# VH-VL binders against s5sc42: the designs that were tried, part 22

Target 1, 176 residues: s5sc42
Amino acid sequence: MTVDALSNADNQDLRDNFIANRFLSHEAKLLDQRRFTEWLDLLDDEIRYIVPLRLMALDFDREVRADSFHINDGKVNLKVRAKRSSVSSGWGETPPSRTLRLVGSVMTDRIDQEGVLEVESAVIIYRQRAAIGQGDVLAFRRTDWLRIDGGTVKLLKRVALLTDASLATPNLAIFL
Below, E stands for the ipSAE of ESMFold2; O stands for the ipSAE of OpenDDE; V2 stands for 0.75 times the mean of E and O plus 0.25 times the DockQ between their complexes.

## First folded at step 7 (VH-VL; framework fv_cixutumumab)

Design v3 (at its last look DockQ between E and O 0.03; V2 from the best seeds 0.00; counts 0 for: pae O 4.4 > 2, SAP .518 > .496, placed apart)
Fold by ESMFold2, look of step 7:
Structure v3 (fold): chain C 176 residues (1-176), chain A 125 residues (1-125), chain B 108 residues (1-108)
Amino acid sequence: as target 1 above (176 residues)
Amino acid sequence: EVQLVQSGAEVKKPGSSVKVSCKASGYTFSSYTISWVRQAPGQGLEWMGGIIPIYDIANYAQKFQGRVTITADKSTSTAYMELSSLRSEDTAVYYCARDTYLWFDELTYYYMDVWGKGTTVTVSS
Amino acid sequence: SSELTQDPAVSVALGQTVRITCQGDSLRSYYATWYQQKPGQAPILVIYGENNRPSGIPDRFSGSSSGNTASLTITGAQAEDEADYYCNSRDSDSDHLVFGGGTKLTVL
C-alpha cells in the first residue's frame, strides 16, 4: 500500500471510520458501565448477535451440536440476557464484574447492502471480579454490520470469533 | 402436582379479539416460560410465542407479530394470550405449556413438559 | 432453513421397529424435541435433548441425530403408539421455536 493512496482517501471513507469508531467506543462505554437499557437501544430490531462455539478441548463431555454457538441471539434473547445480567449482579453477596473494553484496528467498508457499513475490529476485554486476584482477558476479532438510517446508527449484526482456544465453554456472562 | 388450567371455549366473530387464560399451579410460576401453541382442525402444531414472567419479556412468532399479546400476572400465577383481528383461519385449539426456552443456555435442549388441555376458539359469523 | 420437515405418514407392523425423521438446517445447531399427540388430547413430551425420556415414557422410544436430521425410533411398536408425532426445535436464524408438520404413525 502507498502513502499517497492513503492520503487521498475519500471523504466518505473518513466519515465511515469516524462513525464506526464513535459507535463502538460509545457501546464499549455503555457495557463497561453496565448501562444495558441504553445498550439495547443501539441494537437494530432485526439484530443477529453471533459467537460461534470453537470445540478445541478434547477433555469436554457435554451435549453439543455440530454447529453450536456460545451466543446466537436476536433482540428478544439479548433483552433476556441483559436482564439476567442486571439481576444476577444486583443486590446480593456477588458483586458485579468490572470490565474494560479496548476496541481498535477499526476497518470499514461499504457493502452491497444500502445503508449498511461493514466494520472489522480487534477487541480486548479485561474482566476483574471483586475480591479475586487475577482477572480474565478475552481477545478476539469481530465483524459488525452497522445500519445507518438518517443519522441514526444501529448494530444490525455481530460475529465475534474468540481467539482463546483453551476454553471449551467460556463463561460469557459479558457481552462481546 | 404441576398443572396448567385454561379458560373455556370461545365463539367469536371475525374482526373481534379473544383472550385465553392459563393458570399455573404446583410450581414457581415466575421460574419458567409459558409458551402458546395452536392447532387448527386437521393441522399441525404452531408455536405462537411465549413469556418469561419474572422478566416480563414476551417473544412472538413472526406470523403473529402485531396481532398477539402475551402477558403474565405473577400475583395470580396466570398467563394470557390475546389474539386480535380474528379471521376464520384462526379457528383452532390454543394450548399453553410450561417451557424451558428463554430460561436456559442456548447450548441446551428446550422442551415443553406440562401442557394445558387446550382452549377451542371458533371464529364464525 | 428455518423449516422442519417430517414425512406426513408412516406405518409399522406391531412389534416392529420404526423411525420417524425430522429434517432442517436448525438441527445442525439445536437438538430436536419430540411430542406425541393422540386425537382430542394435548401433546405429551416423549424425547428431549439427544435421547432423554421423561418419566412415564417407555424405553422403546429413543432419539438420535446426525447432521440436519433428527430421528425418533420406536423399537417394539405397540398399538398404543399409534399417534401423531411432532419434532420441535429452536430456529437457528431467530429467537423463535418451530414445529415440524407432524407424522401420523399407524400401527398395523
Scores: ipSAE 0.569, ipTM 0.817, lowest interface PAE 1.9, mean pLDDT 85
Fold by OpenDDE, look of step 7:
Structure v3 (fold): chain C 176 residues (1-176), chain A 125 residues (1-125), chain B 108 residues (1-108)
Amino acid sequence: as target 1 above (176 residues)
Amino acid sequence: EVQLVQSGAEVKKPGSSVKVSCKASGYTFSSYTISWVRQAPGQGLEWMGGIIPIYDIANYAQKFQGRVTITADKSTSTAYMELSSLRSEDTAVYYCARDTYLWFDELTYYYMDVWGKGTTVTVSS
Amino acid sequence: SSELTQDPAVSVALGQTVRITCQGDSLRSYYATWYQQKPGQAPILVIYGENNRPSGIPDRFSGSSSGNTASLTITGAQAEDEADYYCNSRDSDSDHLVFGGGTKLTVL
């Protein structure tokens, strides 16, 4: 492999990583600010949002079941969830939690799909509930697929794998 | 029809600022980068910077860093370019253009497919 | 910063073929984009990528690349092809856009 090839790849990776970080940071901000309408606009119409269940196993590679999910939703269901989160009563948390999302360890790769960028990241979400006391911390790795078309970036697919396998609630009440 | 309509000609004094507008229509404004390119009389094209409206992310040519500000108003589908501390050398036609790109696995294509008609800015004492 | 170099002027006889060349390190990483500009008008996209023509651009316009060079070829030049032609690319480090100095094409 030539130095030029490696240099070009590195520069491209820097650009891709910049795009990914900007997108995901902006997304995190929207969610932290409960700007759900704007968040929905970041989603591709063909979005698939997946949060698998993680079971305790001796081998980490066997902890994820392909047929069990906390979330496995398209855009229609995500809109419903967003609506629930935007209200102060009903199906959402009452009162709603305050969140701080940190996205890091971002790695990007162009895959064999036109205009799609695969993005791996580590995410920490601090969640402060209404109750007095220490807030919750959610930690997970995430793979995102971003569709980039003519300067537009949309979230096409997300798979978030929770680090804590003991999370029992099927409804996280927040977006990851 | 996709089009970019720019504001009218400006005459400015040295040291002042100018703000040129570019109103987009016929497409989703937030989805495409708007670039600004200027051309001095009898000279070539010079890229100044661009903005992606949906995220309010602007990039600038190094030559204009600190002196140019590019913004976008999504509610009116209008991009703006403000150039401060004007000099006689800033006399030029200023263009806005829709900047697009696509990529495949190994190939990337970039192009500006729609241009405004240009805004003449004259800086003179 | 990356630079793109073009000949300032070239001539072609009516009906003949002319090649306008652009050279620069950025062309090793990115395809050139070509724009046509006539006096008093905004630039018009004529070629992008290796050899892609937008709708409305005649098929006599074609593009090619090799190493750190890119070329715009007009096969069978017409009178209306008399214009300035600019190559455009991106800086490999900053991703900023860069233009060549432009080539004035005269059709004889």
Scores: ipSAE 0.022, ipTM 0.588, lowest interface PAE 4.4, mean pLDDT 87
ESMFold2 (binder alone), look of step 7: mean pLDDT 93; pTM 0.954

Design v4 (at its last look DockQ between E and O 0.03; V2 from the best seeds 0.00; counts 0 for: pae O 15.0 > 2, placed apart)
Fold by ESMFold2, look of step 7:
Structure v4 (fold): chain C 176 residues (1-176), chain A 125 residues (1-125), chain B 108 residues (1-108)
Amino acid sequence: as target 1 above (176 residues)
Amino acid sequence: EVQLVQSGAEVKKPGSSVKVSCKASGYTFSSYTISWVRQAPGQGLEWMGGIIPIYDIANYAQKFQGRVTITADKSTSTAYMELSSLRSEDTAVYYCARDSGLWYDELSPYYMDVWGKGTTVTVSS
Amino acid sequence: SSELTQDPAVSVALGQTVRITCQGDSLRSYYATWYQQKPGQAPILVIYGENNRPSGIPDRFSGSSSGNTASLTITGAQAEDEADYYCNSRDSDSDHLVFGGGTKLTVL
């Protein structure tokens, strides 16, 4: 099979995917290294950060309940959550968890909102809670909306759908 | 006894500012949020914003963003609300209240269990 | 937006039961909190969470919710219950709190 020369639309898709991958990889590194002040600088001032509550259905085809949340934060609440997470005596976990984030299956799409890139990804977080001596894996799908303005990229909105609803808590002390 | 004691009434001209104090006693000041709520004559209650003193993080209702500054002094257990560029519409009673939390725990209820007696601010030409 | 709507006024005969309602989209996600305010006084907390009464609030006050609606019920209204009642909740679209417009309860 031959590979035809890339069109202008293909080149835009490549640039969009590169922007998304770099942003999400950088964010994951900041969160794993507990660099929360730098992470907060990646957030648009109008950010919505949403982790819906998922409920199991008897037919195993449960829909997401958008009206119920484990987390529903704007930038003020994210600052509070980050401040709590940055101290060893944080209200959610003490001592802090060690994490490693893997972000993959990245797909990008331009939407009707100018300068906004919609990004879908799959995320796996390995978490070692030092106080427990156990590690676990959090796996979920995530949709992000990135605002691109003059070479600056900010996270405008995040929706994270937890794979295992029984493990979800709004005060888990890690960011998804 | 948990108490919130507010500063006295103020009469102000349009375009000036006012700073209302709220002195807390009888509890650990930094452990609770202080919210500010106003009530214009004959009108309902309106949330203006609040502060989480242990983190020094303030939260402002959109309507007041840019005109209100809420601060806390942990050493004196006192919260302050400053409203600038006053207009006649800002004539109201301003309350401070101790709040159980400001929205970082979705499972916790949100309630203001102790209120100050209010500070009347009159803005007139 | 997460506006909370209350009827402006409600009346009840002495000793009878009355329900004051509060509705808004945010109440699908967050509980309402209820405050009582008498003329010239600061508000006081009467109900929080699903149906919790702080100490000193008579057990004739109760709360309930269904869908986007929360209710404050007084099951044996006394003359002293005549007051304005406000619901309050977190705005589901922001980090802010919002109050309903208030309901004037008149005890006949």
Scores: ipSAE 0.499, ipTM 0.803, lowest interface PAE 2.2, mean pLDDT 85
Fold by OpenDDE, look of step 7:
Structure v4 (fold): chain C 176 residues (1-176), chain A 125 residues (1-125), chain B 108 residues (1-108)
Amino acid sequence: as target 1 above (176 residues)
Amino acid sequence: EVQLVQSGAEVKKPGSSVKVSCKASGYTFSSYTISWVRQAPGQGLEWMGGIIPIYDIANYAQKFQGRVTITADKSTSTAYMELSSLRSEDTAVYYCARDSGLWYDELSPYYMDVWGKGTTVTVSS
Amino acid sequence: SSELTQDPAVSVALGQTVRITCQGDSLRSYYATWYQQKPGQAPILVIYGENNRPSGIPDRFSGSSSGNTASLTITGAQAEDEADYYCNSRDSDSDHLVFGGGTKLTVL
């Protein structure tokens, strides 16, 4: 990609990328700060939050099944998760772990669905537990669908695919 | 010289709309955010919102969401603030100002270094 | 939303030092910006960041911060310093801008 190509990018593309980066960065901040009530407000009422299980397979196309998920939740279940996370023993972690979320490689695309922006990104989450020890890293790529309506942006759908297939826990203790 | 020239005073009826213009000169228009701040008589400053011209993205104070529209015309280096459903409480001097930068981060200080002279908007029946 | 609070009025004798303070949770995370406003005029930026003065602002103006407070100090107040002073910062929650209520400075 040339500098000229980037300089001549469509204004809509620039705006979309800006919106996506700001939205996802803000979301990351909220989650890192455990501001779950506000985070929930970023979610569309029709949100579908999906974290597939990645099966060990030689063929990557076989790694993801439609019937196997760490998380496949709507807003109601996400609220429950958020509530659990907000308590002292949130997600079974006592005390709760600290997280730092980095969102990068953001790519945006307008899809056929009006008012919806498709956003691809790579995410690194550093997690430090209260106990003395080395923190751990979660790395994943995700696709988000943002609903843009009347100047409001909300997360409509998220599919996060963990890079590490060894994560066998059926219940993620943090939001991706 | 960097300057912001605003449109003239307006007298409006309740329920109507007003659109104030702010023409920028002396700098690269697309390199800075334009913010709008109003001040009611005898009251303090109130931030209404701002726009990033290059992206054509506006941000609004919660108080004015749905009632204010901020736009920018890069071809004329002019920003606009339109306030609808006017009330008597909207009587104020409206200022446009150049923000410290196009992109904001948590580490960069935020400031408005160039101000227009203000536009008086009077809402009366 | 975060609020910034200022004393509504303060007085200083000519040639003396006065400190105008702004308080708010946002100031824990962001620097305050200070504006001077005289009657019938637009605000003028006087201090921003840690302690930065724009060109044309006298060196008697300085800024400081501590905890959830920010202060504008005028060392050796002059008659022309009589004005309203507003602090401003970024809202910690929304990234929107917020102003203090303003402080009227009287030079005696």
Scores: ipSAE 0.000, ipTM 0.523, lowest interface PAE 15.0, mean pLDDT 87
ESMFold2 (binder alone), look of step 7: mean pLDDT 89; pTM 0.931

Design v5 (at its last look DockQ between E and O 0.03; V2 from the best seeds 0.00; counts 0 for: pae O 14.5 > 2, placed apart)
Fold by ESMFold2, look of step 7:
Structure v5 (fold): chain C 176 residues (1-176), chain A 125 residues (1-125), chain B 108 residues (1-108)
Amino acid sequence: as target 1 above (176 residues)
Amino acid sequence: EVQLVQSGAEVKKPGSSVKVSCKASGYTFSSYTISWVRQAPGQGLEWMGGIIPIYDIANYAQKFQGRVTITADKSTSTAYMELSSLRSEDTAVYYCARDSGLWFDEYSPYYMDVWGKGTTVTVSS
Amino acid sequence: SSELTQDPAVSVALGQTVRITCQGDSLRSYYATWYQQKPGQAPILVIYGENNRPSGIPDRFSGSSSGNTASLTITGAQAEDEADYYCNSRDSDSDHLVFGGGTKLTVL
């Protein structure tokens, strides 16, 4: 790629990429700081938040359908997950994991839906579980659809593809 | 032992509202979702919404969004469903049910294992 | 957004086996739950998950599924099995639950 004089199409691509990077970086900071109420305000009311299952694990002690999801949430279910993460469910002390999110490889595309930006990114989350003293790394790709409306940017849809099947378990303690 | 006791039948005029109660006993009320399901005469079951009392978060079917309010009072173990701007097609039996669903556990089946007897609401002029 | 479709009526001869079906895209992802309802009564749960029966439901009731279709099977149908049967599932496109339209089972 060369950086010659910018056309109107180049300027739109630059603006789109900047908007996506700023939104995703802001979201990552909110989640790392456990500011879940503010994070929920980034979500469109019609959000679909999807983490597909990559395989059917026979070592589950649960019944699963072949086309199951690990997560398939709208805004109400995401509010429930955020509330559970903020408060205890009553089974004793459960200190939360500390996280650091790095979002990169950001690519944007305008789609045929008015005001919607399709964003692909790679995400690395360093997670330190308080009880075990060592951290681990979650790495995955995701696709986000951002609705841009009158200067407001909202997450309309997320599909996150986990690369580590051992972490594709029920009740993930973190948002992807 | 586990019971859901609903309030009595209601006769309402179009444009008014109705609030149906559902008193739970025999289990830890805050730990289970309460769902509301209605059934018009001669018709099938229709899920209206529900509430998770421990989180105080309600979920409404799209058809009823803006007209229905579902609440829970943990101190009395009672859930409420209020439907506003009543029309003749809202004439139905309204059931509450204890629901296993947490709405965020994709692997668990969702089922309503205990039902109230229903509250008949008639909307007539 | 996903609809669950049931045949409105099914008949079975006394003592025979009957299968009531429920179809919808959400059933590719989520198990159907089955309820029995007799006239003037609240529904009761008969099958949840793939094939779990709550206490008090006879073993002649079973569930199965394949693709986007779930089935409730009653072997050795008895007169008291005459009722309406509803399937119910999580909607794969929302946080909502969806009921099928119901199937009236007549025992001949």
Scores: ipSAE 0.598, ipTM 0.837, lowest interface PAE 1.9, mean pLDDT 86
Fold by OpenDDE, look of step 7:
Structure v5 (fold): chain C 176 residues (1-176), chain A 125 residues (1-125), chain B 108 residues (1-108)
Amino acid sequence: as target 1 above (176 residues)
Amino acid sequence: EVQLVQSGAEVKKPGSSVKVSCKASGYTFSSYTISWVRQAPGQGLEWMGGIIPIYDIANYAQKFQGRVTITADKSTSTAYMELSSLRSEDTAVYYCARDSGLWFDEYSPYYMDVWGKGTTVTVSS
Amino acid sequence: SSELTQDPAVSVALGQTVRITCQGDSLRSYYATWYQQKPGQAPILVIYGENNRPSGIPDRFSGSSSGNTASLTITGAQAEDEADYYCNSRDSDSDHLVFGGGTKLTVL
């Protein structure tokens, strides 16, 4: 991208990036603080939350199948997951893990669907599973679709693709 | 001079809606959040919500979720607060105020430095 | 939702010092903002961001914080300082704004 391209960026682009960054940062904060009720309020009623299962393949394009997912949930199932996570033994973790989410490389694009903003981002989640010891890192890229309507922003759709293909468990125990 | 001019007093019936306007002048409208605060007679201040005009993003107090709508018209530098399903308990003076920052900026000092004179809304049968 | 608590009323003799305190969990994370309100008038910002005074606010007004408390101090109270004072902060749980119940200051 050239300086001229950046300088000629319209206000809409700036707003879109601002909205996306602020929304996703706020979301990350909510999740890190285990504020799941409020997190659910950020989700559109028509939310589709997808975490594909990455299959080991020589060809990258063959790693993702449309019929293989860690998560493929609507809002009802997400509510159930959130409720489980709110319990001390939620997701089978005792104690619950602590997380720090970093959202970066945010790029926005207006799509053909009116009122919807497509957002690409890279995410790193640091996860501390115990009181002491070394935590682990989850890294992934995701595409989000934000619905902007009536002064509100909701997450309409999310597709998160884990960089690490070795994660075999269907239960991530955390939201991405 | 920075000022917020609010619409006049309203008398409403229970179950109806009221829409209060707040016209800003003397500053860049899009650079500040507009917050709405009400005060019932003899009671304290209560924050209702706010809007970032430049991005047209509003946030609301939990108490008023689903019942209040805050909007902004950048072309006229006017913010609006609409409260529906009015009850007698909604009788209050409603203030708009210029907020110091953007909604998601949690690191900047927060303050409301310019206030409208208030709009009295009376809900009675 | 987190609450901010204030004494409902305090009094001070003319020329003396008075401290109005606000207490709440949110104050552990956020500075209090203080507003003065006289009868029939809109609130006026008097202190924000620990100890910042807007233009036009006398220097006898100051702010401080400690733990889960914030305080507004008037050093050398004047008759015109008689008013209601409200503290305000961000709610630590929701990030919404919250006001204290207000303190009525009487200058004797």
Scores: ipSAE 0.000, ipTM 0.521, lowest interface PAE 14.5, mean pLDDT 87
ESMFold2 (binder alone), look of step 7: mean pLDDT 91; pTM 0.938

Design v6 (at its last look DockQ between E and O 0.03; V2 from the best seeds 0.00; counts 0 for: pae O 8.5 > 2, placed apart)
Fold by ESMFold2, look of step 7:
Structure v6 (fold): chain C 176 residues (1-176), chain A 125 residues (1-125), chain B 108 residues (1-108)
Amino acid sequence: as target 1 above (176 residues)
Amino acid sequence: EVQLVQSGAEVKKPGSSVKVSCKASGYTFSSYTISWVRQAPGQGLEWMGGIIPIYDIANYAQKFQGRVTITADKSTSTAYMELSSLRSEDTAVYYCARDSGLWFDETSPYYMDVWGKGTTVTVSS
Amino acid sequence: SSELTQDPAVSVALGQTVRITCQGDSLRSYYATWYQQKPGQAPILVIYGENNRPSGIPDRFSGSSSGNTASLTITGAQAEDEADYYCNSRDSDSDHLVFGGGTKLTVL
């Protein structure tokens, strides 16, 4: 590929990348600010939100069933998780974790499903629990399918692949 | 003791609606899902949907979407299931059940540990 | 497809062991829950998770699973075990629950 070829790249591909970056950045902000009602409005009614325990052959030494899930939710289950997060963090019970999401390495691709954009990204979440000077980091790759319909962008599907499923995400209390 | 007491039998005409109640006692009503399961004569069990009262979130099986409404009144510890546009094939016993499903993963299926006695709904012209 | 398939009927001689099976893709991901139902009565929970018995369920009832198949085993079947048995699971493709068609157990 030449420099001029990059300058003449498909305008639709550039527009798709901009849409994906803005959607994922906005979502990350909503989640960091714990604005779960607004976050749920970004979700397609037919959403599938999947965090598998094992999808990479590089983890042959782990006894993880291929069909096992950390999370396998549709919209109803995600509403329940969001509501639990709002209620469980209220009134000084367990203070909510402070999070900061960095979403990057965003690549987009059109698929044959009309109006659907496939988006790959790398995500780092810094989470500060009730520990002074200590936090933890969740790092993973994520594939998202965005439905673009009538000027509206919705999350249709998410698959998040954790770097170490059993050790990196015990008791996932945050959305990925 | 944990109990679910359902409203009495109903006889309905096609095209009408029925609303069945399920009054809970002996446990913290808002903390458990109430599921609705029906059984036509000589047929198997069919999950219709449920509600998590503390969150006021209802979940409906696709087959019943648009015809069923499930609600809960925390002040009376009572769940309700309303089925509209009744047909003769809606003749069934309708059960409510307490369900464990406040949230989900691969190791936490819904299991219904307490059942009401059922409400017979007969739809005939 | 999220169907759970059960044989419609099975027989066991008094005092013998029987297995009631339930098959479906969702069982690769989720445990089956088992219910017993006698005529004119509401279902009763028999087994949940892999092999947990609620209080009041006899030790002769146990559960197991392998691949896409779950089994309810009754060791030393008694006359009062004659009933319909239903498996139930989370559908792996939705937030819904699904029941198998039921298995009528006859104790001979």
Scores: ipSAE 0.568, ipTM 0.811, lowest interface PAE 1.8, mean pLDDT 84
Fold by OpenDDE, look of step 7:
Structure v6 (fold): chain C 176 residues (1-176), chain A 125 residues (1-125), chain B 108 residues (1-108)
Amino acid sequence: as target 1 above (176 residues)
Amino acid sequence: EVQLVQSGAEVKKPGSSVKVSCKASGYTFSSYTISWVRQAPGQGLEWMGGIIPIYDIANYAQKFQGRVTITADKSTSTAYMELSSLRSEDTAVYYCARDSGLWFDETSPYYMDVWGKGTTVTVSS
Amino acid sequence: SSELTQDPAVSVALGQTVRITCQGDSLRSYYATWYQQKPGQAPILVIYGENNRPSGIPDRFSGSSSGNTASLTITGAQAEDEADYYCNSRDSDSDHLVFGGGTKLTVL
């Protein structure tokens, strides 16, 4: 990176970063509080939620398989997942897991798509399962696309890439 | 080949009970839910309930609660549907079907991709 | 419990496109599954999830959803497509399965 690239931030960049941080922090809070209905309201109707399968490879760029996903869901499927997470009837999920989500390293960029803000971030999720004494840590980077339209901000697309190629959790029963 | 083989046609009197069997083969029995769907003559499909064999947990449509019992024998890969207090309105073809997954632990869309040929149950005086 | 509604009957000319629609509140939360049933036969899965087609189902079958509706589209209807079509979804409250009333498709 050049000094110029780092110093060229303007008021719009500051606003974008503010919006992104507030949005993602609020989202994290909702999820940690299991406020799934409200979380769903943050999602654009055209949401695409993607968690690629990461395989260990010699070439870092080849670790992501374009045709393999842990999650590749639209809003309908996300609603289903949310509902499942909201019910206590999940096998082994009674009582439900508690989570703490930390979102950081937020960088924003305006892309060629009007009204869309691209947001990169790093996320750590601590998950404490009631039935399991030891909590789990999920760490990942993600790229989010936020739709800014009509004074509202919605999550349009998310790609979350797990740092750990071997998912230690039995399933991705939580939102990333 | 995945297939579900159902028991033969039944003729029952009102007030009696019927137990239909569904033997599964060609796949891991415990990995899928078995659903039961009936169809009265000239009518649509009606979901009755299902069972998760591995956990021996059954769920029933509200309409049939208390009157239907769905069970599974993992040793024989056979599911059963027993309907009691039979009425003339229970005259129908009863289908078992392999459900897309296990209830409560799967978020995949529901689909029934393999069906039995159906068991005709006739309730008449 | 949630209900799914379908038109009881629709017609399509041979080679033309027809859309069968299913409507219900459950479709706001869940994808529809579509089944084809011919007289005297068990239903056959034709579409599930986000426009997924099982092996053996022709390409002319496709699925879509919008709001509280789901649609099965047959692009270029064939004579053999004449059948009853049922939509299926999860009940929003009970998570139980629910079927639409079925649509009889006539190919003219």
Scores: ipSAE 0.010, ipTM 0.581, lowest interface PAE 8.5, mean pLDDT 87
ESMFold2 (binder alone), look of step 7: mean pLDDT 90; pTM 0.935

